# Designs tried in a protein design chat: VH-VL binders against c7peq0. Part 24

Target 1, 252 residues: c7peq0
Amino acid sequence: MHNKIYNSFIDRKAKGIKSFAVLIDPDKVNPADIADLAAKCTAAKVDYIFLGGSLVITNHLDECVQQFKTLCDIPVVLFPGSPSQVSRYADALLYLSVISGRNPELLIGQHVLSAPAVKKSGLEVISTGYVLIDGGAPTTVSYISNTTPIPSDKDDIAMCTAMAGEMLGMKVVFMDAGSGARKPITESMISRVASQVSAPIIVGGGIRDAEKAYLNCKAGADIIVVGNAIEKETSLIKEMADAVHAAAPVLK
Key: E = the ipSAE of ESMFold2; O = the ipSAE of OpenDDE; V2 = 0.75 times the mean of E and O plus 0.25 times the DockQ between their complexes.

## First folded at step 5 (VH-VL; framework fv_olinvacimab)

Design n4 (at its last look DockQ between E and O 0.59; V2 from the best seeds 0.00; counts 0 for: pae E 2.2 > 2)
Fold by ESMFold2, look of step 5:
Structure n4 (fold): chain C 252 residues (1-252), chain A 120 residues (1-120), chain B 107 residues (1-107)
Amino acid sequence: as target 1 above (252 residues)
Amino acid sequence: QMQLVQSGAEVKKPGASVKLSCKASGYTFTDYYMHWVRQAPGQRLEWMGRINPYSGDTYYNEKFKSRVTITVDKSASTAYMELSSLRSEDTAVYYCARGVEYSGSYFDYWGQGTLVTVSS
Amino acid sequence: NFMLTQPPSVSVSPGKTARITCRGDNIGDKSVHWYQQRPGQAPVLVMYYDSNRPSGIPERFSGSNSGNTATLTISGVEAGDEADYYCQVWDTSSGHVFGTGTKVTVL
């Protein structure tokens, strides 16, 4: 199977082009609003739609994926909340191992259970080292995962965790403060991780404005993921996308 | 009860440096970005840079970045701005301004301002 | 360098409406914030993210932003509204940029 979505991460990183992803929670999005959201994402040149969250308790995942796929050309990438939440209509699956934690079920246990169904789905599977960073308060992801987030000021722990994940074969590193985080991941921590990791780096959680999105890119993030701020104000999609796309390093 | 209290007026000669302080009270200092903004006589407001007091991460206006240094003392809830190689066009009122919680988009509270006069 | 241009002054009679414009290339794609500054005083935030009013700012302050123009509107103008007004955005090349400023005179 082709690695279309992963190759886009690698190709854009190689060119110094930063990517903006909008995170949509199927449990929270109103189906009536999806058409407008897809139009806004298209107009803003959003690079990816990430669909999912820590707790996806409705059976509307397939419908939500199909709506976005019908309404726009933006790739839809699954961010799974459980082993049974797989949609064959999506473009790719972030197959997350919570490498920041010590919960063996989230490290490999759920993967053993889900692997036959994931393989049968035909989805592009992207091996992702998921690094949960303390976002200033307990989040749904920290509670549901039963893991301790990396402290927000422990840059070396985040760096070593990401480095180990890459050496063990993870294709992507996802640094996440969690949905609804008070405190976004610091530029210092992003920079420290980026200095030691060549895999594409996704950063999300607590990003509330275009300045932070831009500075996270300058610190070394390759893909910026925003959900909560856009959920509250969809007019931010264009401004944040513009800021991310303008954050090019010096090109030859 | 929230206050941003800035240090007093300064008179400096060209080529000198100035270090201004901004003491915060009545809120959690490390939860809000601290910005520095100046205003020369009869001119618009001009943003100089900001610091995340929690991490020490800084972001400077390109115009000033070679001459400005913004720092904090967390234990004193105090931000500092040092401007070096002063020249006459640096004569201005310098404000510290608080960002919104974990966001630097806009400035919801301002200090009283500090006049810096650069003259020979 | 991103430029924000405002008219240097606006005169308005008490009880009438003042409209303060802030012009910039595609400013409608940016979030615009507004500050009031009385003589000898620090600025005060009066509008953020185009049209959101901070707590304590009267309802007669409103804002809009589209195309190349953002506008702060003060209806029912009072003598206490006499001040300088600045718009502000963030820009990737210039950082935080303030407009040229508009002096509102109530007469």
Scores: ipSAE 0.775, ipTM 0.903, lowest interface PAE 1.3, mean pLDDT 90
Fold by OpenDDE, look of step 5:
Structure n4 (fold): chain C 252 residues (1-252), chain A 120 residues (1-120), chain B 107 residues (1-107)
Amino acid sequence: as target 1 above (252 residues)
Amino acid sequence: QMQLVQSGAEVKKPGASVKLSCKASGYTFTDYYMHWVRQAPGQRLEWMGRINPYSGDTYYNEKFKSRVTITVDKSASTAYMELSSLRSEDTAVYYCARGVEYSGSYFDYWGQGTLVTVSS
Amino acid sequence: NFMLTQPPSVSVSPGKTARITCRGDNIGDKSVHWYQQRPGQAPVLVMYYDSNRPSGIPERFSGSNSGNTATLTISGVEAGDEADYYCQVWDTSSGHVFGTGTKVTVL
């Protein structure tokens, strides 16, 4: 069971396959709509369901995870706003360290507090270097607290940050412009990072159309994560999924 | 009110280049893709390419990739399209069009068009 | 290359219904958008994401998309509806693709 999801990341990357992940906030999704959403994701051959929210005020995480696990066979990966947002029913947890910032709490402090619960859950834990990029709008409060995002035009800083994360043993690099980002991450930045990092690269934030998803993949992203755009228009799931699946990385 | 105003008609010789402009107003220029679409006389619309005015990233129709260059001047809220190595088949009305936020897949505002005539 | 095929022309009497088809392989899996272009004018968006009307577009206009065919339907056709109509989609191999266009003539 352990490393199943991570191994899928590595295997698909090695084969040049691009993956599409739908991000769902358990606190925002209407339970009545989950069946339809699951069906659409299945039909579109979505590769992963990412579950995560900023606040997770209610204990709806377990229920949401269980619903998706019942309704479809798509792996459910936790993408928590904090390390404490854990459900043992998920397939894996992205254990995020905000390496773009200099907040010790987001680097290791919160992890120490959550470690016992995470360990007890039995979840596959995927150490993830989270790289916050300036998206022209405030991001999730949990990620930006006492942190400064990397400027959108500083490709080298993003590259060095991702390199450091990988060298420190983080298995996955997550580049995120944040929820509701006005400015998605540029292809140049993705390419720069991808040129120096062997770990799977997840890209999210401000991706609003199939074209952008496609180009991000071409630039070097291995997994594309989309939430807000799909919430606005669920018909985009199929188009974006197809775009991602049709994409191949740029030869370097 | 959103408005796209394009430069005036052009007459060019084969082999020459033409650079058209599209000035945007009524919205935040850098928040939307700017596309270029042309239409030869009596023919269908043909997409040429687009630019992200914020980042400068471009994506071109493969058919035109070797000859077309799309740029922007953010300070002037103006997009440009330069087409080189002109041929008679390039005679057309050229439109700039705004790509829609959260969709990016359709065009909600269009310029008035610019006629480019290529003749010897 | 992905192709969208439309009938060259559709003739309709005032007050009747015009149907404009747009055919493409598995177009039902794509989002189809429609544009109206009157003679000597720029295109105007009249339908987006298969069946959504932009502000200012009358309810007489409707859209559907399934299988290999998208359809723009204009009920109660008026003289002002006489124009060329183009469907459009996004395609990963071709970019933005427009249909061949349909001239709607009001008799």
Scores: ipSAE 0.608, ipTM 0.859, lowest interface PAE 0.8, mean pLDDT 92
ESMFold2 (binder alone), look of step 5: mean pLDDT 94; pTM 0.957
ESMFold2, look of step 6: ipSAE 0.589; ipTM 0.835
ESMFold2 (binder alone), look of step 6: mean pLDDT 94; pTM 0.953
OpenDDE, look of step 6: ipSAE 0.468; ipTM 0.822

Design n5 (at its last look DockQ between E and O 0.01; V2 from the best seeds 0.00; counts 0 for: pae O 14.1 > 2, placed apart)
Fold by ESMFold2, look of step 5:
Structure n5 (fold): chain C 252 residues (1-252), chain A 120 residues (1-120), chain B 107 residues (1-107)
Amino acid sequence: as target 1 above (252 residues)
Amino acid sequence: QMQLVQSGAEVKKPGASVKLSCKASGYTFTDYYMHWVRQAPGQRLEWMGWINPYSGDTYYNEKFKSRVTITVDKSASTAYMELSSLRSEDTAVYYCARGVEYSSSYFDYWGQGTLVTVSS
Amino acid sequence: NFMLTQPPSVSVSPGKTARITCRGDNIGDKSVHWYQQRPGQAPVLVMYYDSDRPSGIPERFSGSNSGNTATLTISGVEAGDEADYYCQVWDTSSGHVFGTGTKVTVL
């Protein structure tokens, strides 16, 4: 069925169930280590694998997707640095518009060029409003996007940006401090945005421990995505996943 | 050099409040969480809560949530902890402790401690 | 409350190895941090994320964590290692939790 991944986002949000996504950069992951990573994600009950990054130089995206799909049952969602970073073997594509910025190529221009190929790929396409928040230092995404991130203390600007994106038809809001961020997004900003949008909210960038992942969920994030901390220490996968899953209301 | 210098010892009656200070120097105050941890005589360490000095976000141990308030003065690089409705069980050494840069995982530097004695 | 239990004391001869355990249910799924507290002094971080050593802590300090037990190991024990040692984790229900503490005595 179409929209399977998006429907899982909204169904889980409606139930107050929080999701944990592990972000894998195809340029950085050692292919020999993917089996161990997939096993750890499965054991930890990770909800999604996000594949991609701001800059993907290699031509191994398809191989990486296929390895994860054969090694585990976790949905593989493309998180591309550009709309052309597509693999037909994935379960879904986050079709990102950088709505926090004023670069027309990242708002819609690249999408015009990629849309025929994206449609032909057969992927589930998830309209995603990408909101880049200042992470305290230049990140790969801030440089590549050639945009100014929303200042980390301007909660109202983030809120209005997400609200406008939802009104314009974005189905998901992705608040991101960027790969390699020093500062994660504040709980205050997450809470302000969550109070004003119904769309599922993905939060990532600079999350280094299970406590922050948990508190981001309590502030209103629906999906927590972590990449850098796990790249350095895969043992954190279980602790972070447990923390995210514990943020749901206790039932029965 | 990096320092966390706490206010001096206090003697209080039950039912009173105490407000302790922790002045930081030698690092960027707003880049690190500030924790408060106490230790009653002969007892283990007990975490009370933290503040993110950049955002003002706080997170409290549920045991103390109704009685503890952690605040900062960014311009003075100083954190404060106020504990109200004091009881004899609140007699302890109170430490401020710095978290890791933009993370609250563990306490990588500690103040010297402030003894608070609650006695009738 | 999430409980972390440590032996009250450990005695060790100079030059030998001290092993300080920290027991908690499924503690192997958590990141464990360790603190040394000398008499009359504030705690000092000696291990974080199970096995990572802060700058200035000798390499003879090491850590492990699996199952229900985390362990701080001090090889080549010196008189200056005599102190109380506390483990610490974060838990969703209890927040930051410290162990009961272990007094290491160097005889």
Scores: ipSAE 0.778, ipTM 0.896, lowest interface PAE 1.0, mean pLDDT 90
Fold by OpenDDE, look of step 5:
Parts: structure tokens; C-alpha cells; sequence
Structure n5 (fold): chain C 252 residues (1-252), chain A 120 residues (1-120), chain B 107 residues (1-107)
């Protein structure tokens, strides 16, 4: 299905359903543990598996994708640190443009280079406006991209950035405080963005508990992404998933 | 290079139990899931369950869940499958098979099979 | 329970093309794997994830999967291709599921 994943985003959003995505770094996850993780995600009714890392250290992407595709029915969406991180086995690719920065390579340069491979992969490609927000700690993305994140208290800048992305045709807005963020994105900022953007809004970075996930959803986030916290404690998967799903309970 | 060697044929009476072994060599035993699959005479392959040799976690076909136990001895790189309360319908060739790429996606290496005959 | 249905048999002349189908509800959304089993032998993987060939498997073997049908295609069939072929998928509710099997006979 060419637009199956994107259609799921907009459909769920339209219905007021909030979604929970588990972020897995192929370079960090132990392959032998994926079955357990998949089982927990399934049990918790996780909506999406996001696979991706800021750095490509190992070539385990295909294997990781294949494992999850086999072990559960949860859609696997690539969330790459670079456009070159592609696996034909995934269900979709978030094709990220870092619109919060002013690095031409992250806006279009790397996309030009990866475009043939991405096209050939046959993956569903979802144009994504990536908005990096200051999380109180340097992120790998910030360092590698040489981009300055939007200050955490500048709601208007985030809003305008997201608006621009949407008007440029990006189908999804991804607000990210980054891996290991000390300060997650504020509800105020999420609300401000959500008030002006119709596209699905993905929020990630620094979310460590169910309450925060819930509040972000209430503020206007459509999809909550958690990786780091779950890596430390897999038992949080269910708790967070439940919170997200409770934020806008609807009959499925 | 990679090889799965299974234990010899078994003859059992109804109600008895059988425990089969599968010794792996040529790869890191704990990196790949081990599966058990059986095939009755003239019938299709039937998956029974898998084990993660690293963690010991198991997952069984619901059909066999009450009667099957899969275990491993990591030190011996050997997987075991015990089937209890045997019935004539359990007469089959039983295979161990390695799950590929640290997963249970598909089976790239198979044991030679072990015939289990259940007869009164 | 998820079910996979294959034709019981396929007959083909040497040099011709054999097509083995595997049908299941929305099987196109799943990854299909194929195994060859010669008489008295263990199964051998011949195709995985719909269309990927393991090392050592001839290019004569190809696979596709869409809708409700996966297909293993063997072009230029040889006598050695005579065997039973099984498709296989993972189903969240049923676990690993094998097809009913197809006996390919080379005439």
C-alpha cells in the first residue's frame, strides 16, 4: 500500500486517536532481545515501531526491520538519522528535512543523493518537516547537522517553522527534543504548533513518564515517540502506551 | 559449516513422553532462535515453537502449548523439545530449525529430522 | 487461525516454467518464505521475504507476493527441481504457518 502508513496517521488524527511509537536504534538493540520487545509492544498495543539512529555504526538495519516485521504486526517506520538509512523491508520512511535549521544538506542536499536508492526501495515515503527543539542538552543531531535547535521557550518560532513546512508540502511535522533530552518539549509549544498546523504532529525527546506523554497528547501531539526511556526500562512501554491511548479515548 | 544434528529415532507408547535433542555447530548458538517443526507422514510442515537460546524465552504454537516444552543447554549448544501425552497423531518427523538473522523470521538451516513413532 | 492454501500438485516439462501459488487472506501484507523438500530430506530454504534468494539458489527461482497470493516461480525447470514446496508466513495469532504444500513433478 503506497500511502498506508500516512493514511493511518491522518485517519487516526481525524478521529482524535492518539498514537504511541516506540523508537528503536538498530545499533543499540540486542537482536536476541527483539522478540521480547516485540511481544511487549504488541501487548501494549503500540501503534508504530520507529527504527532509526543518528549514526550508522553497524549494518543491522535490515535485520532489525525484518525481525520486527516477523514478530509483530506493528507497522515499522524508518526514522533515519540520514536519508541513506533505508531498508526495503520497512513499511514506510519518514523522509526528514530539518527545517528548524539552515543547513542546506539537511534540507535537500542529502535527499538528492539518497533519492535514487529511496525510489528504488519501493518504500512509502512520507515527507516530514523535522523541527529540532532545544532539550537542554546537546544532541547528536544538532552536533552532526551543525544546526541550532529552536529554543524551548520560543513557541512562535516553532509554530512558524511548522507552518512553513506544511505550506511547503511536508505531510508530517516531527518535533523532537532529541535523544537524551533533559527538557522535553513543552505543552505550550505543542499547543501553539497544533493550533496552526493540520498535518499530523509527532513529538519526541525527553519523555520519561506516562504523565508527560499524556500531557503532550492533550496539548495537540498526535503521535508520541519514546526511545531512551524504554531502553532503560521496557516496563514503561505499557504504561506510556496506555496513557497516550487514554488521552483521547475513542472507539476503534 | 553450520549444522544441526538431531537425536535418533524414537518409538513410544500412547501417553508417554519423548525428549529430542538438536545440537548446533558452526555458529554462535545464542545469537539465533531455535525452532521445532514437525511433519506427519504425507502431511504439511507444522510449527511447534521457538526458543531464544540467549534468554531462554519460549513461544509455542497454541496447539501444542500444553504438551510441549522447549529448552536449551547453552554450554552444549543443544536445544531440546519434549512432547508429553503422546498420541498416535504425534507420529511424525520432528525437525529443529534455526531462525535467521537473530530472529524467528524464516528457517535457513534444518536438522536431519527425528522420526517419532507412537504406537500401542 | 490463519491458513495458507497451495495446489496439491504442479506438473511441468523440463525447460518450462512452474508456478506455485500460496493463497491467504491479505498475504500480500505478510512476508512469505518458501522451502523445497525432496523425498526423505529436510526442507531447504529457497526464497525469503517474498522475492529474496538465499545464496546457492539459482536465479531460475523467483518470488512475488501481492493481494491474496504469493507465487514461487521456477523457470527452466530441471529434473532436480522435483520436490514438495511449502510457503510459510508469520501470523501474530497463529505463529509460523506453513502452506499445504505443492508437489512439483517434472515430466
Amino acid sequence: as target 1 above (252 residues)
Amino acid sequence: QMQLVQSGAEVKKPGASVKLSCKASGYTFTDYYMHWVRQAPGQRLEWMGWINPYSGDTYYNEKFKSRVTITVDKSASTAYMELSSLRSEDTAVYYCARGVEYSSSYFDYWGQGTLVTVSS
Amino acid sequence: NFMLTQPPSVSVSPGKTARITCRGDNIGDKSVHWYQQRPGQAPVLVMYYDSDRPSGIPERFSGSNSGNTATLTISGVEAGDEADYYCQVWDTSSGHVFGTGTKVTVL
Scores: ipSAE 0.000, ipTM 0.502, lowest interface PAE 14.1, mean pLDDT 90
ESMFold2 (binder alone), look of step 5: mean pLDDT 94; pTM 0.952

Design n6 (at its last look DockQ between E and O 0.01; V2 from the best seeds 0.00; counts 0 for: pae O 3.4 > 2, placed apart)
Fold by OpenDDE, look of step 5:
Structure n6 (fold): chain C 252 residues (1-252), chain A 120 residues (1-120), chain B 107 residues (1-107)
Amino acid sequence: as target 1 above (252 residues)
Amino acid sequence: QMQLVQSGAEVKKPGASVKLSCKASGYTFSDYYMHWVRQAPGQRLEWMGRINPYSGDTYYNEKFKSRVTITVDKSASTAYMELSSLRSEDTAVYYCARGVEYDSGYFDYWGQGTLVTVSS
Amino acid sequence: NFMLTQPPSVSVSPGKTARITCRGDNIGDKSVHWYQQRPGQAPVLVMYYDSNRPSGIPERFSGSNSGNTATLTISGVEAGDEADYYCQVWDTSSGHVFGTGTKVTVL
């Protein structure tokens, strides 16, 4: 069961298939809305459900994971703001190191503390290089992590950062402009990173429409993650999913 | 398995009020909206309103907003619908239905229905 | 007010295909759901989000939605399919709206 999700990333990337992930915050989602959300995601053929928040103030993670697992067959991947946010009921965990910053706690410190629990959970663990990009506004991630994001126009820095992460053995690169980002990551930056990195590239933050999602995919993103826009308008799930899938349609 | 069981048939006079109940079982009551839908004899289904049992938030059809009140007892996994100022046109079978809803939802489970007859 | 219009009745022979239409302005932009109601019974969900079948609903039921028309298609019609069928959508102004209903008669 281990490596199933990661293998799916690799396989899809190898085939040129682009994937769409819906990001859900367990602390913000209303339980009564999850059924419909799951149905919409299923109907739109969403590839992954990412569950996570910057701040976990409640113990609703397990319940949320279980609810989604019951209501749909979409893989549930934990995208935690902290390595301690773990649920054994999920399909995988993105084990994030904030490699764009210089905070040792986010590079390895918190991982050391969470390692026993993560190991005990039996979850598939996917080592992930998290690259925070300036989205034009302070983000919760930036504030909590006490890290400075990479400037949005510094493609080379992003590229070198991602390269370093990959060379250090991180299996996935996650470029994120953060929740509520005013400026999503540019296609130029994505392309620059993609040109030098073989690992699957996840891109999130500030994606508000299908066109942007599509362009990000064309630039080199393998997985598009959207949260805020969908929370405001759930009808975007289908539009964005279709756009992402159209960027590299599956050959029948 | 999931089931919605409604209260028994009611006979009321014009001007009176009626309160119907819908007891849910087989699922987490608070995880789904509960809707009320009625059907007059030989007529189409008509949505009346819904409640989020988790939050207590209600949303009503404008047609009934002034006369309908939907409530829940979470401890009893029961939803209620009270309709006041009854008139002959309110004679119908009333259904509770579990809603799968975020923006635009559907009703995946229905109660057996309760006949309300309004006659002088 | 948003309105959904269905044909009052559809007659079909056993084994043949019944098509029930639901018309509404730009209904193709909405999610359409369908319900089956047999005489004296409560409605049963038979299609959701245009073309998705709930568990227990046979594959001979299918749905489509485009333009101004949604369609529920029942292939290989059986006697048990005789019922009233209602389409339903959410409208921001009207709330949940049901179609006028179609009585399917199996000849």
Scores: ipSAE 0.029, ipTM 0.605, lowest interface PAE 3.4, mean pLDDT 91
Fold by ESMFold2, look of step 5:
Structure n6 (fold): chain C 252 residues (1-252), chain A 120 residues (1-120), chain B 107 residues (1-107)
Amino acid sequence: as target 1 above (252 residues)
Amino acid sequence: QMQLVQSGAEVKKPGASVKLSCKASGYTFSDYYMHWVRQAPGQRLEWMGRINPYSGDTYYNEKFKSRVTITVDKSASTAYMELSSLRSEDTAVYYCARGVEYDSGYFDYWGQGTLVTVSS
Amino acid sequence: NFMLTQPPSVSVSPGKTARITCRGDNIGDKSVHWYQQRPGQAPVLVMYYDSNRPSGIPERFSGSNSGNTATLTISGVEAGDEADYYCQVWDTSSGHVFGTGTKVTVL
């Protein structure tokens, strides 16, 4: 209730400490694999577990959240495909508005419908401006959202979109190339956005190696989110977490 | 047929510069990071830097950052590496190497190499 | 700077197993990739992300990585496996780092 997760975002940003989040789709993860995954995330000092997908059955979501909460102390943050996908057992909800698009349902419409249930859930709600960037091919999120992603070379459009979202009250900016993206977001675009917003910046989509995770942090990302690469190669959890944490400021 | 064809051997004096080229064919040039790696005679491979051909974003080995510049010409599907203030210890075979699509962790295809000899 | 050390050479009889080690501090926390380089030729990728085999590389090549040691294993060694072998990682401070190299000789 005291904005614990959001405060951790802003406190770590203020200290220049970078965070690594592992994205898990509850519909794809096998219960037998969760114990091993939780252990790997714990050993790697992963900062957040982001849990979500485009279509998630509520009972599978609750079960998955409860398993992670039992198996480790890492905060579980919901990254829902729609605002109504909630689990009261999670630590926080990224309440996403797709501000890069002009789909009124994803800007505010679904939120109007879900708000009473979200409020009753007791979850910490984090107002998040979701900025979809072209990932080089149609992604699940670009298709389902019926929105045109910001072109990957239009740094100023991404920057103005994030700036407007912050001015309108968004607490966090989430720049996402989309699940399964071919192209990750460029360092130049991250840097341009970071130069103009003070809100914590989450960057995800298409990040395949530790070098890119590190360089995204150096460009100004505060939280790096990886899903697909880790699903294929769980040994990357430790390497990517180490790379992100190594981007912290020089101690004085 | 995928191909990385590098420019011919170079002989240079200490203090000069060299600019090597690597022409790609048979794949979408802008979708793959391009790296430059050198190998002095009898020595290990040494990574110099890389470029994202789509965005122009570069990342250099600190050892070379003051002397190396990596560029691309997207219309010619060609990457370039320029090394300035040459020394005799810069004598090496220089390779261009391609990563996998938007992954720079490892190098799945290599050019034939270009010998650069630096001697007085 | 991050250092990767390999034995300078490994001699193996045809049909036997060659084990090529790559030592680095906590290398088990990194993804290790391996390259084969025949005399006068460019390197060829033979293993990536510790234990994944590229298409076209025989199943007798395998890899492992834990603690301070990564290992490329070539079982049933053939004359055509005679080459130099290099491991490689990425490191925050050093960028991409290659090992010192191991010459495999098939006797």
Scores: ipSAE 0.682, ipTM 0.869, lowest interface PAE 1.9, mean pLDDT 90
ESMFold2 (binder alone), look of step 5: mean pLDDT 94; pTM 0.957

